# VHH binders against q9y6x5, part 259

Target 1, 379 residues: q9y6x5
Amino acid sequence: LPPKLLLVSFDGFRADYLKNYEFPHLQNFIKEGVLVEHVKNVFITKTFPNHYSIVTGLYEESHGIVANSMYDAVTKKHFSDSNDKDPFWWNEAVPIWVTNQLQENRSSAAAMWPGTDVPIHDTISSYFMNYNSSVSFEERLNNITMWLNNSNPPVTFATLYWEEPDASGHKYGPEDKENMSRVLKKIDDLIGDLVQRLKMLGLWENLNVIITSDHGMTQCSQDRLINLDSCIDHSYYTLIDLSPVAAILPKINRTEVYNKLKNCSPHMNVYLKEDIPNRFYYQHNDRIQPIILVADEGWTIVLNESSQKLGDHGYDNSLPSMHPFLAAHGPAFHKGYKHSTINIVDIYPMMCHILGLKPHPNNGTFGHTKCLLVDQWCI
Below, E stands for the ipSAE of ESMFold2; O stands for the ipSAE of OpenDDE; V2 stands for 0.75 times the mean of E and O plus 0.25 times the DockQ between their complexes.

## First folded at step 11 (VHH)

Design ud5 (framework vhh_8dlx_2; at its last look DockQ between E and O 0.80; V2 from the best seeds 0.69)
Fold by OpenDDE, look of step 11:
Structure ud5 (fold): chain B 379 residues (1-379), chain A 121 residues (1-121)
Amino acid sequence: as target 1 above (379 residues)
Amino acid sequence: EVQLVESGGGVVQPGRSLRLSCAASGFTFSRYAMHWVRQAPGKGLEWIGNIYHTDSTYYNPSLKSLVTISRDDSTNTLYLQMNSLRAEDTAIYYCARDYWGEARTSPFDYWGKGTLVTVSS
């Protein structure tokens, strides 16, 4: 039988939630599989960019999804959550589901994973759901498992996406123990449902399952605000993205805009595009704006009339609060093995290996995940 | 205080045109993207389209041929022109302010109270 892989993402599941809360179902999943305790994600630590990095193995500058909100000054096109279906934004890379479908006797399925409802390189997932936040996890799970079980050609790669605990993290803040306990309990129950359904359908023993996330969450506060309107007039620039990494498109001389912003706050770094730190791998793309502002952890870049959140993400990808985890189970994985850290781009070459796919050039290192796999020698 | 107030709704016959307005106050209108959404009876929210602060417009593919979104920054007003109205276009229409950077949550941070459009013979 051809190998099968289900990739599941719980948006905004911070790695240390596993240490601070109880997850009976997830712990059982881990016990029978593997755990990577910390996954270093890509900068910026946002939903669309990191989900695309998972399935391409590329830094954001390479795959072209550099933020949840983007603007291309040449074509005058915008990208946002409400406008994410133009292949123009996705075609700078080839995601794994496209690669998979180009193989004989294979198809891909997707339940609302970013980019899966868009034809990329003229290829769309054989089975997919258009994104709709109102659709329950159960319905998404039912569709995915149906496709995994009954499709011809067989679905050999599938993705499943869920919006929690990210939405609640934003609403309550990650330090709200009462509310987050409730939310995380629900997540664990959903994992239980997933496992139960796979067992009921006879898929559990043969299906490789990866449960991961795109980023963590940090606590925000009304006492930690950076108001751009106090530093520069709004007429001097176009705001493409706001917090915690602002993307600035100057309407006047770039240097003048930079000079007005460079000392705006001691809790914000201001970079010209060419001066963005190399460690971010966030420079070599035309979609990155001429100036970016990076707020310190827990600080929020605001405007006079902007909304506030109690939790946020998008910060420096070296911060532990931004890091998700990865757990996996299936015939490709060891049982009861724990690993400390990998990079999020390392997931792609691992998935390609599991599925027997030739990976496109990527930034991942297969060697980082070898110890998770039963068919590999672990040094 | 941020405020959005829709107007222009009412009862119209099929095939007719209607223009809705959204009056914005309490914020710098010109630097925000704005959206139109609607909710038909018994149905969920449907995104109609948006206009960015760069004046670029985007539409729901199912509605693109029937709607035009525009804005007047000098009067802080958002517009929705609808043509060739059908019974299925009956809904409460809302204008909403865009929020930067968030994905797979609410792309809007403020909503109007909506204006009812009824298409009936």
Scores: ipSAE 0.708, ipTM 0.877, lowest interface PAE 0.8, mean pLDDT 95
Fold by ESMFold2, look of step 13:
Structure ud5 (fold): chain B 379 residues (1-379), chain A 121 residues (1-121)
Amino acid sequence: as target 1 above (379 residues)
Amino acid sequence: EVQLVESGGGVVQPGRSLRLSCAASGFTFSRYAMHWVRQAPGKGLEWIGNIYHTDSTYYNPSLKSLVTISRDDSTNTLYLQMNSLRAEDTAIYYCARDYWGEARTSPFDYWGKGTLVTVSS
């Protein structure tokens, strides 16, 4: 009877929402399981990179999904949300659902986690939904629970992705208590529905469930704009990504482009690739452009325009506003235990342990998560 | 202000071709990836394809052989060529501007009002 694991992500769920808003259903989930109050994610703190880091245990430079927008100058290939299906982008790592379903008598299922509808190393999740933002949480949950209960070989690893509270965080900003309370109440209701569905189907006692997120959200403002066009003629470079981490491919001498940008704003750091701080682990991949611009928290890089965002993410991963949480429940986990912090890359080796999988080489540290697990000595 | 205005819609017989235009204004068109999206009556939005500011194009696999997207940066105009039209291609066709570096939640920041294409005998 192999252990089963359901990995759930609510996109953009900032860790301190748990302290600043009410979550009766999530709090009951935590009360009977574990909480990691603060998960330090990877730089850049964007959706595709961090979701792939969770399932590979790798820094972005190592798994190759280095941003939500990427460009390969040799092949002329682009990557973006609308154009994310080319295995070329995903093949620099092996995500956990691939490893899982290649084991004897195991399958994987996925409801829209980034990459699960792509044949990575010619292997696509055994059961999956093609990404479609119009599909309700209920339908995603119904598919996942059907696959967990009715598949042969059995589904032992499943994942479920939901776009909130990220969408509303961008629209309203994380500091809009009225609108965010309403949004987060709806998310807590979805967590209640998830738990109730698992109980009704007889899955709750023997399924390990992780509820986590990829990043947080910080408040933005029209008073905190960095106008890139005021500093440099746009004919001098190709723009690959804009804000809050801009990716700059020079068309002229790289040093000349750097010099035009380095004093553009006191609220922006400008890095040559070789000078990107080592703590970012964001240098050793060809998809990282020769120059990046990193805006300060809450600042937005724009092209001679106002910004439509009231909240954003992608900033320095040392910022608490960028950090998600992790909660978990199931036979592998202690009951009523709270842990201060782990690194997001630590989730992968923990999941491999729970599933009895040999992890691929990764940047996570299993020892950081031992205290969450009933079968481990907690130091 | 950013504006996107589609044109070229109308009633067309099955098997025919049609070219739609999207006139862009209020921004530096040549710097943005641009998209076509459609919505059939009573259905959700369906992405057709895009063209990047580097002129690379990508298409929904189910439509790839039937459509071609192009742009003219000198006139700030995006085009959609549709061939071998079928009744199921009846929809409102929208152009949309790519929302730099966004994933899953807000892929486009500006939309046109759309142009109706009706494929009917």
Scores: ipSAE 0.682, ipTM 0.874, lowest interface PAE 1.3, mean pLDDT 93
ESMFold2, look of step 11: ipSAE 0.675; ipTM 0.870
ESMFold2 (binder alone), look of step 11: mean pLDDT 82; pTM 0.823
ESMFold2 (binder alone), look of step 13: mean pLDDT 81; pTM 0.822
OpenDDE, look of step 13: ipSAE 0.623; ipTM 0.843

Design ud6 (framework vhh_8dlx_2; at its last look DockQ between E and O 0.85; V2 from the best seeds 0.61)
Fold by ESMFold2, look of step 11:
Structure ud6 (fold): chain B 379 residues (1-379), chain A 121 residues (1-121)
Amino acid sequence: as target 1 above (379 residues)
Amino acid sequence: EVQLVESGGGVVQPGRSLRLSCAASGFTFSRYLMHWVRQAPGKGLEWIGNIYHSGSTYYNPSLKSLVTISRDDSTNTLYLQMNSLRAEDTAIYYCARDKWGEARTSPFDYWGKGTLVTVSS
């Protein structure tokens, strides 16, 4: 049997939710598999960049999906959630489903993972769903399990994406124990349904399953606002992205714009592109704008407005509130093993190993994940 | 307060054209990505398209030949031009403001109340 892998993301699943809330189904999954308690994600800690980092093993500057909102000055192209389908944006890297799809007697399937409905390098999975937030988890799961069980050539790599708890985390904030407890119980029930469906269809014994996320969530407040319009005239720049990392394209001399912004708030760092901290690995791509503004945790950059946000993400990737977890179960993984941390870019070379794929050049380190795997020496 | 108010809806015969307007106030309209969305009776929401501050537009591929989105930043007004209207274009039409830097979550932070378009002989 060729090795099979299902990669699942629950968007915005903060690592410490596992210790602060009840997850009977996920805890059973972990008990018979492996857990990585914290995954250090890439800066910016946003959905599109981190989902693409998982499947390419690359930092954002190398894979080209540098934010959820982007602008390319040469082509005049824009990127956002509503218009994310132009391969131009995605073609700076080769995601694992493309590499897998191109193998003899293998195919890939996708249920709404970011980028899977785009023909990247003129290649799209044989089985995929166009993104539609109205499609239930049950329908996504039914499609993915049907494709895993009934396809020729067989589906050996599949992805499944769900928007929660990110959507509710924005709406309520992570500190709203009552609402987040209700939301997270529903997610645990979905994990229970996932495992039960795989068992019922005879897939559970030979399928490797990774359950992970792209980032966490931090609490926001009306008391923690940074008003850009109080410190700079909006005619001096074009705004490409706003909060918590603003992307600033100057309309006048760049140094003049920087000087108007640098003392705007003690709760915001202002960087010229060349001065962005090296630890972010966020400098060497033309899609990164000449000036970025990085708000402190829980602070919101606004344009002379009140904020509706109760929770947000996108902050410094050193913050524990921004980190997701990773759990995995299947024939490739140990049973009952717990690991403290990996980098999100390490997931890619591990997945390539499990699938027998030659990884493209990447920023991940296979050695960081080898103790999760039964076929590796762990020292 | 951010406000979005659609107008121009009503009853129209098949094959005719119609232009909807969305009046924006309470924010610097010229800086924002703006969207049109519709909901037909008994159906889910359908994204029509958007327009950036630059004037660049992107459309739902199934509607691309039938609609044009434009904006007038001097009057803070967003427009939707619809041509060759069909019975299936009967819907409530909404304008919406894009939520900066968000993906795969609630994509809009402000909605209009909508304007009903009924395509009927």
Scores: ipSAE 0.743, ipTM 0.898, lowest interface PAE 1.1, mean pLDDT 93
Fold by OpenDDE, look of step 11:
Structure ud6 (fold): chain B 379 residues (1-379), chain A 121 residues (1-121)
Amino acid sequence: as target 1 above (379 residues)
Amino acid sequence: EVQLVESGGGVVQPGRSLRLSCAASGFTFSRYLMHWVRQAPGKGLEWIGNIYHSGSTYYNPSLKSLVTISRDDSTNTLYLQMNSLRAEDTAIYYCARDKWGEARTSPFDYWGKGTLVTVSS
């Protein structure tokens, strides 16, 4: 039987939640599998970019999803959550579900993972759900498990996405112990439901399952605001993305715009595109705007009429608050093994290995995940 | 204070056209991506389309042939032109302001109170 893999994402699950809250079901999952305590994600630390990095093994500059909101100056196209289905944005890379599905006697399934409801390289998952936030986890889980169990050709790779605890993190802030405890308990219960469903269907022993997330969450405050309108007139630029990494498209001379913004706040770094730090791997793509603003941790870039969140993400990917975790269970993984850290792009070559797929060129390092796998030598 | 006020709704016969308006105030309208959404009785929210500050428009594929979104930045007004209305187009129609950068959650930070459109013979 071909190996099977289910990739699950709980959006915005910060790694240290595991240390600060109780997760009976997830801990049981980990006990019987493996844990990576910290996953260093890609810059910027946003939902669409990082989810695509997981399934491509590429930095954002390489796979082309460089933000949740994008603009291409050549085609004049826009990308956003409400406008994410144009293959133009996704075709700069090949996600793993496409690679998998193009193999003989294999198919892919997806429940609302970013990019899965779009034909990428003229290929769409054999089974997928159009994104709808109103659809319950249970319904998503039921569809995924049905497809894993009953499809022909068999579904060998599946994705499952859930919006929490990200939404609640934004609403309450990660430091709200009372509300976040409630939210995280629900997440743990959902993991319990997942495991129970898999056991009930006889999939648990043979299915490889990865539970991970795209980013963490940092606490924001009304006392930590950077108002761009105080620094530059709105007529001088177009805002493509706002906080905590603003993408600036100048309407006047770029240098003039830069000069007006460079000293806007001591809690914000302003970069010309060519001066973006190399460590971000966020330079070599035309979709990155001429100027980017990067707020310090916990600071929010705002306009005069902006709404305020109590939590946010998208900051420097070296910040621990931005880091998610990875847990895994199945025949490919050890039992009771914990690892300190990997890069988020390392997940792709690992998944390819598990599925017996030849990986496309990627930025991941297979060696970083070898110790998680039973068929590999761990040095 | 940010405000969005929809108008132009009412009872119309099938096959007719209707234009809705959304009056915006309390913010720099020309800066923002704006959306139209609707909610039919007993159903969830349905995204209709949006219009960027540049004037670029995007639509729900299921509705693209039937709707046109436009804006007038000089009057801070958003428009939704609907043609060939059907019974299934009966809903409360809302205009909403886009929230920058957020994904897989509500992409809107402000909503109007909505305007009811009833399509019936």
Scores: ipSAE 0.483, ipTM 0.786, lowest interface PAE 1.3, mean pLDDT 94
ESMFold2 (binder alone), look of step 11: mean pLDDT 82; pTM 0.822
ESMFold2, look of step 13: ipSAE 0.691; ipTM 0.879
ESMFold2 (binder alone), look of step 13: mean pLDDT 81; pTM 0.818
OpenDDE, look of step 13: ipSAE 0.375; ipTM 0.708

Design ud7 (framework vhh_8dlx_2; at its last look DockQ between E and O 0.76; V2 from the best seeds 0.00; counts 0 for: pae O 2.3 > 2)
Fold by ESMFold2, look of step 11:
Structure ud7 (fold): chain B 379 residues (1-379), chain A 121 residues (1-121)
Amino acid sequence: as target 1 above (379 residues)
Amino acid sequence: EVQLVESGGGVVQPGRSLRLSCAASGFTFSRYLMHWVRQAPGKGLEWIGNIYESDSTYYNPSLKSLVTISRDDSTNTLYLQMNSLRAEDTAIYYCARDYWGEARTSLFDYWGKGTLVTVSS
C-alpha cells in the first residue's frame, strides 16, 4: 500500500514553547518519534508565505506568495486574507497536494491549509474544506480522518491547519505565562485528541504524521513603536503592507522616498529592493515592492497611532523567536531522535521522499532531514 | 482613539435599495483596507467585501451582484450600497478596519457597534 502522510500546522507555535511550557501529549508524541528543535523559516516570517514554502520547498521570491498582503502592478490585483482565492497568486509553484493527487490511484485531502481551497494550475485538493475560522478542530479532524479511511482513490496526503497559538500570541504576547499556559494546554489537549482518534480508527501505526508550524512570536510593546507618519508624507507612497515589514510603492522618485525613510528610526532597516540582504532570498519577484522597511525584533511600524498587538511575527528569519519546531511520528521516522535545526524548505523534499513523489525543482536539501528517516544513513 | 460609527440602517421593504455609511476617526483612514461585514439573527459573521486605498474592491461571491463598496477619503467615510434587498439581508451591518497583513487570525483590529437593517414588508 502506498505510504500516507498527514501534515499538521498549529499556527504561530514558537519553538521554545516546548521547553518553557508543559506538553504531556506532544512530548509523548516526540518521545515516540522525532523532533527538530528549531526550523529556520523563510523571510518574511508570515503565515501565507511560510505555509506555501512548506508545501513547495521554495523561497518566497520563487513561489510568489511573498507576504500576507500583496499588490501586482501589471494586473492591478490585490491579495489579502479575505481575498486569497485568485489562482493568479498561487500559480508560480506547484504544491505537494497537487503533485500527489495527479498520480494514479491517489488523492489529497485538506482541512484549511492555506491554498488548499484554490484551484492551483486548475487543480484543487481532491477533498477540502473552504476556509472558515469558526469550524472547530474536532470537525476538521473528523473530516480528515473520514477522508483518510473512506476515499477512493485513497487519500495519501492530508493537511490540517489550526489558528492557535498564533491568535492568542498576538493578543497576549509570548511572555504572558498565565494566558499562554492556558492556551498551550488547550493545544496539547488537541494533539492528544488527534493521536487518540488516529489510534481508535486504526490509522496510527501506518500513517506518518508531521506536527509543525509556520513561525514563532515575539513580544511587542507600546514603548516600541515606529511612527512612519513622522518621517514621510502619506502622498509620497502607496502602502502595500505595514508591519513588521512594510512594503512601500513610491508615488514620487524612489530615491527621494528612500532618503526620507532611511533615518526614520534606528530600530528599522530601510532597503531598496536591490539592497535587500541576499540571505533573505527575497528580491527576485515583481510582487516584492521597490522599498521595504524591516523593523527590529519587537518593534511595530504604525501610522501615527498606538498598536493593539502584544505579540507579532514577520521579523528577520535569523531570530530564534521567529522559528517554529517540527515533530514527526510514523513508520518512516526514527523513534526518540532529536535534531537541532533544518530549513523550512527542507520539509518539502522530505515529504516527497516519504510519499514516493518526484519533487519539483526547489530550494530544500534532502540531506538535512535524512537523520529523521529510518531508510537513510545518518551521518 | 480609533472609532468607526455606522449609520443609515432601518426598516426597508424588499426590492428597495439602501446606503450605509461608516464615519472613521482616530487613524489615517485613506491608508487602510476597509471592510463591511454582517451578522444575520442566529448566524455567524458574513464578510461582504472590502476596498483598498486605490478604490479597488473585492466582494463575497454570493453578494457580488447586490452590493457596492466605496470610500471618500476627504470625509473619512466608507459606504455600502445595497440593491434589490431581500428578507435574508436582515442583519446588523458592521464596518471594520483590516488588521494589516494578518492572515487566519482575526481579520479586523477595530470595528463599530453596527447598524441594524431590517428587510420587511
Scores: ipSAE 0.674, ipTM 0.869, lowest interface PAE 1.5, mean pLDDT 93
Fold by OpenDDE, look of step 11:
Structure ud7 (fold): chain B 379 residues (1-379), chain A 121 residues (1-121)
Amino acid sequence: as target 1 above (379 residues)
Amino acid sequence: EVQLVESGGGVVQPGRSLRLSCAASGFTFSRYLMHWVRQAPGKGLEWIGNIYESDSTYYNPSLKSLVTISRDDSTNTLYLQMNSLRAEDTAIYYCARDYWGEARTSLFDYWGKGTLVTVSS
């Protein structure tokens, strides 16, 4: 039988939550599997870009999902959370579920993972749920496990997505111990439910399961605001994305817009597109706007009428507060092994290896995850 | 203060058309992506569609043939044109402002109190 893999994402699960809170179910999961304590995600550290990086092994400039909000100047199309189903945005890469389905006697399933309800390269997941935030984790889990257990051709790759603890992180801030403790306990309970269901269905011993996240969360404050309206008139540019990385489309001369913004705040770096630091791998895509603003950790770029969150993400991907974790369990993985750090793009070649898929060209390094796998020599 | 106020709701017969309005104030209306959503009795929130700038629209595929969203930035007004109304279109309709940069958590940072549309013979 072909190997099976379930990829689970809890949005916005910061890595150090594991050190600061109790997770009896997740710890048990880790004890019987592997843990990567820190995963360096891709810049910008946002939901859509990083989830697509996980399943493509590509930096954002390469897979083309460069933000949660995008604009293409040629086609005049917009991308947003509520407008994400045009294949135009996704077709610059091939996600793993498409690769999987192109194999003989295999199918893919998805519960609300970004991009899974869109035909990419004319291929859509054999089983999928349209995104609906009102659908419970239980229902998503039930569908995923049903498909894993009863499908023909068999589902060999599945994804499961959940919006917490990201939503609560935004609402309460990651430093709110009381509220975040409650939220994270619920997440741990959901992991317990996942494991229990897999055991009940007889899938636990044979299914490879990866639990990870796309990004962390940093504390924000009303005392750390960068108001763009204080630096430049809104008629001089179109805002494509706002905080903590603003994407600026000038309506006047780019240099003039740049000059108005470059000294707006000591807590914000302003880059022309060609001057974006190489380490971000965030330059070589037409969907990246001519000017980007990058706020320092914990600072929020605002307009006069914009809302303020107590927590946010999207900052420099070198910041520990932006880093998620990865845990895994199953036949492909060691038991009781912990690893310090990998890059988020490294997950793709590992998953391809587990599933016996030939990976598309990617930015991941298989060597970084070899120590997690029982069939590999640890370098 | 940011404020959104829906209007135009009421009781209509099946097959009829209705246009809802949303009056925006307290912010630069033209700078924001705006949404329509609805909630039927006993059901969850359903996204209808959105509009950005002058004519860039996106709709729920299930409703695309029945709705048109437009905006007038000079009057800070958002519109929802609904055609061929059915009983199942009975709901409270809300306009909402998009929160830039966020995905899969809080789609809206502000929304109105809603206007009730009842489709009944």
Scores: ipSAE 0.056, ipTM 0.552, lowest interface PAE 2.3, mean pLDDT 93
ESMFold2 (binder alone), look of step 11: mean pLDDT 81; pTM 0.821

